# Ledger of designs, part 35: VH-VL binders against q86iv5

Target 1, 237 residues: q86iv5
Amino acid sequence: LDSCSICVDFVGNSLNDLLNIILNSGVIGTCGDLCSAVPGGQIVDTVCDLLCDYVGVDEFIKLISDVDPDPIYICEKISVCKTNDNAAASLDLVQINPQNGTVGGTFTLSIAYTVTNTIATGQLAFNIIDPTGNAFGDAVLLVQQSPEQYTQQFQFQATPSEQESFPNGLYTVQALVCEGSCGSPHPNTYTLANGTTTFTISGADSSSMSGAGSFSGSSQSTQTGAASGSGSGFALF
Key: E = the ipSAE of ESMFold2; O = the ipSAE of OpenDDE; V2 = 0.75 times the mean of E and O plus 0.25 times the DockQ between their complexes.

## First folded at step 14 (VH-VL; framework fv_rosmantuzumab)

Design d6 (at its last look DockQ between E and O 0.36; V2 from the best seeds 0.00; counts 0 for: pae E 2.3 > 2)
Fold by OpenDDE, look of step 14:
Structure d6 (fold): chain C 237 residues (1-237), chain A 120 residues (1-120), chain B 111 residues (1-111)
Amino acid sequence: as target 1 above (237 residues)
Amino acid sequence: QVQLVQSGAEVKKPGASVKVSCKASGYTFTRYSIHWVRQAPGQGLEWIGYIWPSKGRTGYNQKFQNRVTMTRDTSTSTAYMELSRLRSEDTAVYYCARVPLYSSGWFDYWGQGTTLTVSS
Amino acid sequence: DIQMTQSPSSLSASVGDRVTITCQASQSVDYSGDSYMNWYQQKPGKAPKLLIYAASSLQSGVPSRFSGSGSGTDFTLTISPVQAEDFATYYCQQSYYYPYTFGAGTKLELK
């Protein structure tokens, strides 16, 4: 397990809980006081405590209580995630299939990009903008990506939900490769590459099936990282 | 060799309290948490809570929150579980178990169990 | 609390058979690419023994005939081939959220 990924996942998933604890709890004197109140099992508690101990409880609270808290930035500030101000990448391909679909259909977004200087900690992000201007999307965390070509696929079903109604019309896809969190105002954040494509949705509004469109973003990150299969126990750090 | 040795069987009346001990040996006591699990006769396993010996932090199953207290003595590598206001439903075998600190929370070693009987 | 549905509650098998036990969690027990599911064996009058941790990792000293698989909400313990000493009760356990919760158990009996 990559410590940076663990940090970003923890902060991202527990940010609201941490904030609630900070706001609703009296004086937090120790990392233990904070982390013991975070919902989760031992691993969450352990990760929280370890991360908090890196900077101390006061600094940790300060980082979490930022007006615009960014999990990647927080993990960089506590030196768990690395930064590279010289990171560089280009976007090779942004493709959506099918180009013309229907409501309820499945769409596959393929993004190819080339890293020319190592991305230390960043994101591959995409936004889909519907004809009304409503946007939805996802992002994948990039950690220590060496210079080479990468490909990522995303899949979504155009099933209407409270979050997206999938009206008929022209949709715009925006793809971004970033050092840091895409669109973040924090230091050490850069958009390295961007690209766009379009697709259309047409067809009869089959409004009736209230199927909760589970965005199963199966991010198959083929990180060909050499899984050194040493049977070492689950160690976070 | 890693060992968790628990205190002997207890017989208590309803409303009483019991304190069970778990003495650890064969490893660094502060590098593992101690969890407590009970098993009623012929029933499954129920998690009670945990203690981190290094910091003394505890977490309890809400079902027991007002009745259970876990403590440790690092000088003797011993964990304690106290359960108060005992009921007949508290009749069970109580186990302590070890969990590595930097793990996903599995119980790799168990005590032999302590039988608690609560009867009028 | 995360509910653990374990099935079957009991099964009979012969030595040499392949046995599968399933455990379903009421919600996903995955975090950061890992599954927080463990399997235990318990014999009468004894404490549980760890078999599998993190869904698929074999505990040291446990025979290779035991294997675990699954992710998200659905997990499986497989014993193949079953040996005479394997007749016992098996439990799944999630360690994703407190309180930790166990399946109701599966009793493996000799046919």
Scores: ipSAE 0.448, ipTM 0.769, lowest interface PAE 1.1, mean pLDDT 89
Fold by ESMFold2, look of step 14:
Structure d6 (fold): chain C 237 residues (1-237), chain A 120 residues (1-120), chain B 111 residues (1-111)
Amino acid sequence: as target 1 above (237 residues)
Amino acid sequence: QVQLVQSGAEVKKPGASVKVSCKASGYTFTRYSIHWVRQAPGQGLEWIGYIWPSKGRTGYNQKFQNRVTMTRDTSTSTAYMELSRLRSEDTAVYYCARVPLYSSGWFDYWGQGTTLTVSS
Amino acid sequence: DIQMTQSPSSLSASVGDRVTITCQASQSVDYSGDSYMNWYQQKPGKAPKLLIYAASSLQSGVPSRFSGSGSGTDFTLTISPVQAEDFATYYCQQSYYYPYTFGAGTKLELK
């Protein structure tokens, strides 16, 4: 795994803990003071300490404490992730299956895209907008994506939760390919391509009082030696 | 072959200090932190603290307040733990153990232990 | 600090039995989908030996009759089938954050 991916994963997973330590702890004079307090075992402490030492504890705290903290942007400012203001891509396919499903059902979103100028550090992301206007989504990190054709899949289960009830009706899927974090206002961030599709939910009676949404995103590249991918959890841009 | 070899048994009076050594061999000393864990007779395991050999960074269990000091000598691949103002309840076997810095924090290899007896 | 409650404190078994030891943390020891719970075996007069790390990962050289499971606050070490060399004390340990803490131990004895 490259240093950019390691940084983004660390910041994304530890941002809330870092902010809590910064806000609620006493003196933070060294990277050790900050990083030893982050939960997640030795590897989190090690990665935190390396990144913090690279820029210095004061600069690291400033980056983490930004009013609009963004893991990709933070890692770009640390200089472990690169940017490309001329990144370019297009969306070839945005497909959801089934197009007509039920509450509790599993939906697979398939996205194909072509990179025409390297994406240095960016995202392939989606939002799903329910009939009432509420949205949920996910994203995968793209690092040094050379000009090629790529495919990725995301799965979700339409299990009602406090976050999303999955009402009957028409759902809109938005897919984006971005340099930087999709939807972010930070510099060096661009929406390179977007696409939409729709699906419907109807029928199914669910009397369960349990409510939770789970997402499983998968990424696949048709131009590489890999055929598998993974999701990072919920990301609403 | 990975080895952690500790210094021999110690007998001390209350109020004295002890310094236990832990000599590492068979691996890259600076890629692992060294932790110290003690075990009183007939009792369980108690974490004391750690040292990162490359950086010298330490962290201590608050229970030991300012009575413990951990150091290392990278040229001899040796970690040290010094416990001061000894009390009878410090009677225990003291272990060093290593933790890979790129891990979730498990003790994969342990020293043989150093028995400390604190008595008048 | 995370308190570790290990049960039972002792357990008698015969060679060939299936043994289950549990460990409960006072708070979740999960971080980003990983569980920060480890298991050790200790024989009298010897240092502890790592068996299981990250709740379920088997340490190199440890027989497959040892397995770990669980997440959040509840974790289990299973030995099946128990062999003569498995009579020892077993400890769980969390590495979620400092200070690292251990369970009080479970002594597995020959019945």
Scores: ipSAE 0.530, ipTM 0.812, lowest interface PAE 2.3, mean pLDDT 87
ESMFold2 (binder alone), look of step 14: mean pLDDT 93; pTM 0.951

## First folded at step 15 (VH-VL; framework fv_rosmantuzumab)

Design e1 (at its last look DockQ between E and O 0.80; V2 from the best seeds 0.00; counts 0 for: pae O 2.8 > 2)
Fold by ESMFold2, look of step 15:
Structure e1 (fold): chain C 237 residues (1-237), chain A 120 residues (1-120), chain B 111 residues (1-111)
Amino acid sequence: as target 1 above (237 residues)
Amino acid sequence: QVQLVQSGAEVKKPGASVKVSCKASGYTFTDYSIHWVRQAPGQGLEWIGYIWPNKGRTGYNQKFQNRVTMTRDTSTSTAYMELSRLRSEDTAVYYCARVPLYSSGWFDYWGQGTTLTVSS
Amino acid sequence: DIQMTQSPSSLSASVGDRVTITCKASQSVDYSGDSYMNWYQQKPGKAPKLLIYYASSLQSGVPSRFSGSGSGTDFTLTISPVQAEDFATYYCQQSYRYPFTFGAGTKLELK
C-alpha cells in the first residue's frame, strides 16, 4: 500500500476519534499523546504517529480540527497525497443492470471512464437516489491514475433496512469522477465528469401488515477494474 | 531463533525499586515494540506498558503511570522496565514480549519471565 | 478500559473431545473489518504462547485443531480434537485499545 492510500484510510476511519480526543484532552504536546489514544490497536497508533510526526503535532491537530475536515484534503495538506489542478477525465458508461428489478434483487452498477490527464488524488463516486429523494452511495479512492481507460463495478442488494427501505418506483444513479473529494468545496477539488442513469424497483411487502420500511436488510458494492488501491473510506458528497 | 532473555529473579523490600532487563536477539530490534506484562501468583495476566525501541516512545497502563519507567538501548538490543515504590502486591512474574509494529498488538514471542518477590 | 469476560473459568475434557471457550468484551473490538481479539495458551511455570490473532488467524506452528471465531464482542476458541498437550490455561486478549486487557483465563483439565 502507498502512503497516500494509507493516510486517507487512516483519517477516514479515525477522524471522529481524533476530534473527540482533541476536544476532550487538556494538553496534547506530542504525537504520542494524541495517537496512543486512538482506538484500532498498535497499527493505527503507528500510522497516526508517522503522519503526525511528518508535519508536527500542532499542524496535525490544526488540520484535523478544521471546521470542515476532509480525509483527502487533510492528506493533501500534509503532502502525502498529491494534487493535479489539470486532471481530466470523461465518463464513457454509467449502466445499471437490471434496469427493471425487484425488492431483494441484486443490482450491478458499471462505470467506465477515461483519464486524459492524471488524477493525482481523487474519487470515483456514486449516489443512488430513491423515489422519495433519499440517497445512498459509495466511493473509491483514485491515486495517481494515469491516462488510460478504466472500468469499475459496484453491487448492492435491494434489501430494505432502516437506512433505505427500497420503495417501488424510479431510482436515479449519479456517478462522478473527481480530483479531490467529490462535492468538496476545498481547493484543488474538481468534478472532472459526471453521468446519470435510472432504474426501477417493483416488489412485495414482507407481510400483509404495513411495514415494508421496517425491514432490516443490506446493500453491497463491489469493485472490479484496472484501477488499483486499498482506500475507500469516504463516500458521499 | 527469536529470543527474549530476561534478567534473573529479584527479592526486594517495600519502598525499593527494581529494574528488569530483556535482551532481544534473532530479529531486527527496532521493527517490534516491547511490552511488559505481569502475573501475580495464581492470577491472570496484567498489561503494564510498552516501548518503541526506535523512538523510545512509551505508553503505560495508568495503574502504573507514576511508578514505571521503560527504556531501551538499541546498541545492545535490550529493553528495561523499572518499577519504583514497591509493595507486596507487586510480587509477580514480569514478562517482556514483542509486538510487530504493524500489528494490532498480539504478543508473538515472550521472555522467560523474571520473578519479583516483595516482602518485608 | 475494555473488560474481558472469559467462560468457563475451568472445564474438564478427555483426549479427543471438542472444547469451546468463550470471551466477551465490554465493547466491540472490531476495527476496519478486523476483530482485534487474540488467544494464548499458558502451561504452569512457562510464559504464554500465542495461538490465534485477529480472532481467527492461526499463529505459525500452532496445530490446526485450534481455531478461533467471532466478531464484535463475542469470541470463541475451539480445540478439536483435544490432545494430551492441550491441558493448560487459555487467555483471550483484546488489542483494540490501550490498555490491552486479558480475560481471567480458562483452565482446561484432564477428566
Scores: ipSAE 0.647, ipTM 0.871, lowest interface PAE 1.1, mean pLDDT 88
Fold by OpenDDE, look of step 15:
Structure e1 (fold): chain C 237 residues (1-237), chain A 120 residues (1-120), chain B 111 residues (1-111)
Amino acid sequence: as target 1 above (237 residues)
Amino acid sequence: QVQLVQSGAEVKKPGASVKVSCKASGYTFTDYSIHWVRQAPGQGLEWIGYIWPNKGRTGYNQKFQNRVTMTRDTSTSTAYMELSRLRSEDTAVYYCARVPLYSSGWFDYWGQGTTLTVSS
Amino acid sequence: DIQMTQSPSSLSASVGDRVTITCKASQSVDYSGDSYMNWYQQKPGKAPKLLIYYASSLQSGVPSRFSGSGSGTDFTLTISPVQAEDFATYYCQQSYRYPFTFGAGTKLELK
């Protein structure tokens, strides 16, 4: 297991718990005092203690209590994640299928990008903006990606929820490749590449009112060769 | 073969202290935490606490926080549990158990148990 | 503390039967896609033996007739088919948060 991924995962999943402990537990004198209270059993306690010991309890609390806590930045600050200020990448493809779907339908977003200088710790992120301007999306952590071509797929169902109603109309997809967390104000964060595409949702397929749009990100790293396919308008900005 | 061998049975009076040992063998002592669990006669299992042998960090069930002390000797691969101010309710079989440090906290190997009887 | 409720407290079965033991946690014991629930077997005068970890992972050396399932708050241990050596007391245990807690146990008896 990659230590950087473990760190980012821990901080991301336990940030609220840590904050609650800090706010409610009074004086925290040791990493043990802090970490033993975090849910996740011994494994989380062990990871928390290990990370806390890198910087000490005071600095760790300070990082966690930041106004804009960023898991990647925190892990970089404690030197568990690496940075590369010279990271470089380009987007090759942003495609969504189908281009025209219906409410309740499944959509597949495919993003291809080329790393030209190693991404030390970064993200592949996307945002889907509906016709009303509401946005939803996800991100994948990138750790030590060497120069090569990568492909990531995301799948989502356009099932209405409290978070997204999926109105009929034109949707915009934004894809980003970043060093650091995309959009983060913290140091060592850079947008390396961005691109957009569009798709439409029309008509309510009356069928299955089934529940919450779970983003199942299947990361298939397929080294697909250069297929020259012509058609759909990817605008690189 | 992984083994945890505990010290023998103890009979104590109320208010006394007891120290139980757990000697580990057949694995790297510092790669696993030692947890302690007790079982009163005819009752279920109660978690007492743990120690990380690598740096001696401990965690205790709040029920025992002021009465239990866990220690280890890495040179002998032995963990110790001391329970003070004993009460009749402390009568139980005490087990040490091994837990991988980077696991959620299951007990894959157990000692044979140490019977503690607290009686006036 | 997380309370663990096992059911039934006892059950009788014959060799060859399928038995199911349930454990309910007072709160979810899921973390990062895993369920932090473990199952143990204990025979009289012996220490508990680990059967299942992460709700469904079979411990090495444990027969395949033991299986675990569940997520969130509801978990199940299944023994099928029951063998003569399986008559014992079974415990669930959560490792989601300290203090670790156990169910009260289920005694499986020969019918």
Scores: ipSAE 0.168, ipTM 0.676, lowest interface PAE 2.4, mean pLDDT 89
ESMFold2 (binder alone), look of step 15: mean pLDDT 93; pTM 0.953
ESMFold2, look of step 18: ipSAE 0.641; ipTM 0.867
ESMFold2 (binder alone), look of step 18: mean pLDDT 93; pTM 0.953
OpenDDE, look of step 18: ipSAE 0.077; ipTM 0.649

Design e2 (at its last look DockQ between E and O 0.77; V2 from the best seeds 0.00; counts 0 for: pae O 2.3 > 2)
Fold by OpenDDE, look of step 15:
Structure e2 (fold): chain C 237 residues (1-237), chain A 120 residues (1-120), chain B 111 residues (1-111)
Amino acid sequence: as target 1 above (237 residues)
Amino acid sequence: QVQLVQSGAEVKKPGASVKVSCKASGYTFTDYSIHWVRQAPGQGLEWIGYIWPSKGRTGYNQKFQNRVTMTRDTSTSTAYMELSRLRSEDTAVYYCARVPLYSSGWFDYWGQGTTLTVSS
Amino acid sequence: DIQMTQSPSSLSASVGDRVTITCQASQSVDYSGDSYMNWYQQKPGKAPKLLIYAASSLQSGVPSRFSGSGSGTDFTLTISPVQAEDFATYYCQQSYRYPRTFGAGTKLELK
């Protein structure tokens, strides 16, 4: 794993712990004071120490305590992640299968995009908006993606949960390629490309409220040759 | 072969200080943290603290926070633990142990121990 | 602090027996699918020796008759078959959070 990915992963996963430590601890004088309190064993503590040392404890705390903390931005600010203000990409495909599904069914989202100028640190993100306007989604961290075509697949099960009830109707998928965190107000954040598609869910299967849709992203870098796939209409904005 | 060799037995009076050394060999000193653990006679194991040799960063058990100081000499691959304001309850065998920095935090090698006796 | 409770405090066994020692943490010591529990053997007058790390991983050089299992709060060390050299005190230890904490130990004695 590259240092940027490690940083983003750490900050993302430990942000709440760090905040709790900062809020509940008196004076935090050293990186050691802060990082030794973070749960997750020696690896997490070591990563915390290393990252904190890049900027010092005061600046590290300041970054973490931001009103809208952004892991990618934090890692960029501490110079662990790189930025590219000239990053450029286009969206090639947004496809959801099946186009018509049922509650409890598994859906596969495929996104293809072309990088034309290196994405230094960014995201491939998607949002699924249900008929009521509730949105859920996920994102993949992009680090040092050179100019080429990429494909990412996401899978989710339309099982009702506290977070999403999966009502019957028309769903909208929004896909985004970004430098920085998609939708972030922080510097060095740009939406490079976006696109949408739709699908439908029908048939309220009353089956058991099993847990939240786990998005398993398998990044297969397939050099897809030009498969002329037929006309499922995606709108590029 | 990985070795941690500690300094010899110490006898101290209450209120005194003791400094125990732990010399590491057979591995890259900066790739592992050194932890200190003590064991009172017939008792279990108590964690005291750690030092990260590369930068000298330390973490202490709050029980010892104001009495323990851990240092290292990277040129000699030696870690030190100083305990001040000694009490009779500090009578124990003190161990140094190494922990890989990028691990879940197990103690894979130990020193032979240093016996500290605190008596009036 | 995370408290570690070992059971039993002592037990007697014969060579060839199967022995099980349990350790319970006061809170989960799992993180990201891993368990931060370790087991040590200590003989009289000697430093502890690492047997098992990450709940179930056997330390290099440790005989395969030692095994660890468990997750969350409940962990087990198994010795099977017990050998003459295995009569010692065993400790569990969590490395999930600071301060590191140990169980009180289990003394395995010859029956």
Scores: ipSAE 0.515, ipTM 0.791, lowest interface PAE 0.9, mean pLDDT 90
Fold by ESMFold2, look of step 15:
Structure e2 (fold): chain C 237 residues (1-237), chain A 120 residues (1-120), chain B 111 residues (1-111)
Amino acid sequence: as target 1 above (237 residues)
Amino acid sequence: QVQLVQSGAEVKKPGASVKVSCKASGYTFTDYSIHWVRQAPGQGLEWIGYIWPSKGRTGYNQKFQNRVTMTRDTSTSTAYMELSRLRSEDTAVYYCARVPLYSSGWFDYWGQGTTLTVSS
Amino acid sequence: DIQMTQSPSSLSASVGDRVTITCQASQSVDYSGDSYMNWYQQKPGKAPKLLIYAASSLQSGVPSRFSGSGSGTDFTLTISPVQAEDFATYYCQQSYRYPRTFGAGTKLELK
C-alpha cells in the first residue's frame, strides 16, 4: 500500500542480490545499471529504480553496502520509513494452541498487544526455541501503528524439514514488539515489550523420518486497527 | 483501444541501417516499457531489448549491444529501434510489444510486425 | 542467460483432446513466491498473443480451456479440450532476468 511497506518488501527480498551485484560489478553509474540486474520481474526493477533515484545511486549503494541485512533500517535511512524514538507498547497475551501437540500438527500462536505511543516502523516478531536450542520464527511489519489494541495470529505446521526436525519435548515461544527491526543494533531501534509461553510436542518419530519434509515457509497474520504489516521472513533472533 | 502500429516492410543491403517505428495509442505511453522481439523465417522468438519511455532508459541483449539503438518520442507516443551494420541473418519480422511497469513482466500487446529483408 | 527447453517440438491432436506442453528453465525463475513464466500463442503470419502470465494466471479474454501450472524450473501449459482454433505454435518465456528468453516453440497440429 504505502511507500514504507513497498521499500521494506523490496529490500528484504532483493538485498542479497543487490549486494552480489554491487560487490561483483566494477562501476555502477546509474540506477538502471544496478536495478536492471536484479532478478524478479518487471515490478522489482521498477521499485528498485524508484527508490534508487529517490536518494541517488551513490547513496543507495552506500546504504546497501554498509548494512548487514536490515531492510527496515535501510528504508529509514532512505527516509521512506519514519521513526519514533518514543514508541511504546505492551504485550497483553501470548498464547499457543494446542499447548500439547504432535509432529505434523498445526499450531496457532495468538498475540494481543496494545500500542500506547505510535510505532512508526517496527515489528511484531516471534521466536520458537525447540528442545535442542534450535530456533525459528517470523515477523510482521508494523507501519504507523496508532495507539490501539491489536491482535495477531500466526500459524505453522510442524512438518520436519532440513531447517527444523520438530523433536519431542518442550518448546519456548518468545514474542517481541519493536520499533525498528527486533534485535537490531541500529539506531532508532527499541524492544517495546516481550512475552513468553511454552508448548510441547509428542508423536511418532520413526514414521516421520521419511520424505523431504517442509516448514510452510510463511506465517499468516490477522490485525485489527488501522495498521499494516506486509513483510514476511525468517526469524530475526 | 490499445494499439501498437509499426512502420512498413523494409528491404536493405548488407552494411546498411534500418529504423523501425512503433506508434502507441489507447493508453498512457509512459506507464509501459516497449520491448523489441524478432523472428527469423521459420524460427522462434528472440528478445532484442527495451526502452522505458519516461526516462529513455534502455537495455539491450548483449548479442545486439553494439548494433542496436532504441529511442522514443513521448510527444508522439512512438518508440524506435535502429539496427546498424545489417547482414543477411538479420532478415526477420521485428515486433514491438509493451510491458506494464508495475507487473510481473509479460508482453500484453504486440505490434503487427515489420518485415526486414537484407539481401544483396 | 536462462535457456528454455520446450517439449515436444510438435504434436498432433484431434478436436476434443487434452494436450500438455512442457517448458524447463535452466535455472529457477521463482522470486519471492512468484513464478516468472509466461505463455504465448502464435498463428502463422500473426504476432504472438499472451495466454498465461505468472505461470498460472489467465489473461483477460483467453478461454478457460487454457491453463498453466508449475514452479521453479518446470512449467506446463494445458489445453483441454482442444478446439479447431487452437492449432498454432506455443512459446514459453521467462521474465525473471534480462535478457528475456523464449522456448523454441511447440507446434500443435490437427491429426
Scores: ipSAE 0.630, ipTM 0.860, lowest interface PAE 1.5, mean pLDDT 88
ESMFold2 (binder alone), look of step 15: mean pLDDT 93; pTM 0.952
ESMFold2, look of step 16: ipSAE 0.542; ipTM 0.818
ESMFold2 (binder alone), look of step 16: mean pLDDT 93; pTM 0.948
OpenDDE, look of step 16: ipSAE 0.178; ipTM 0.691

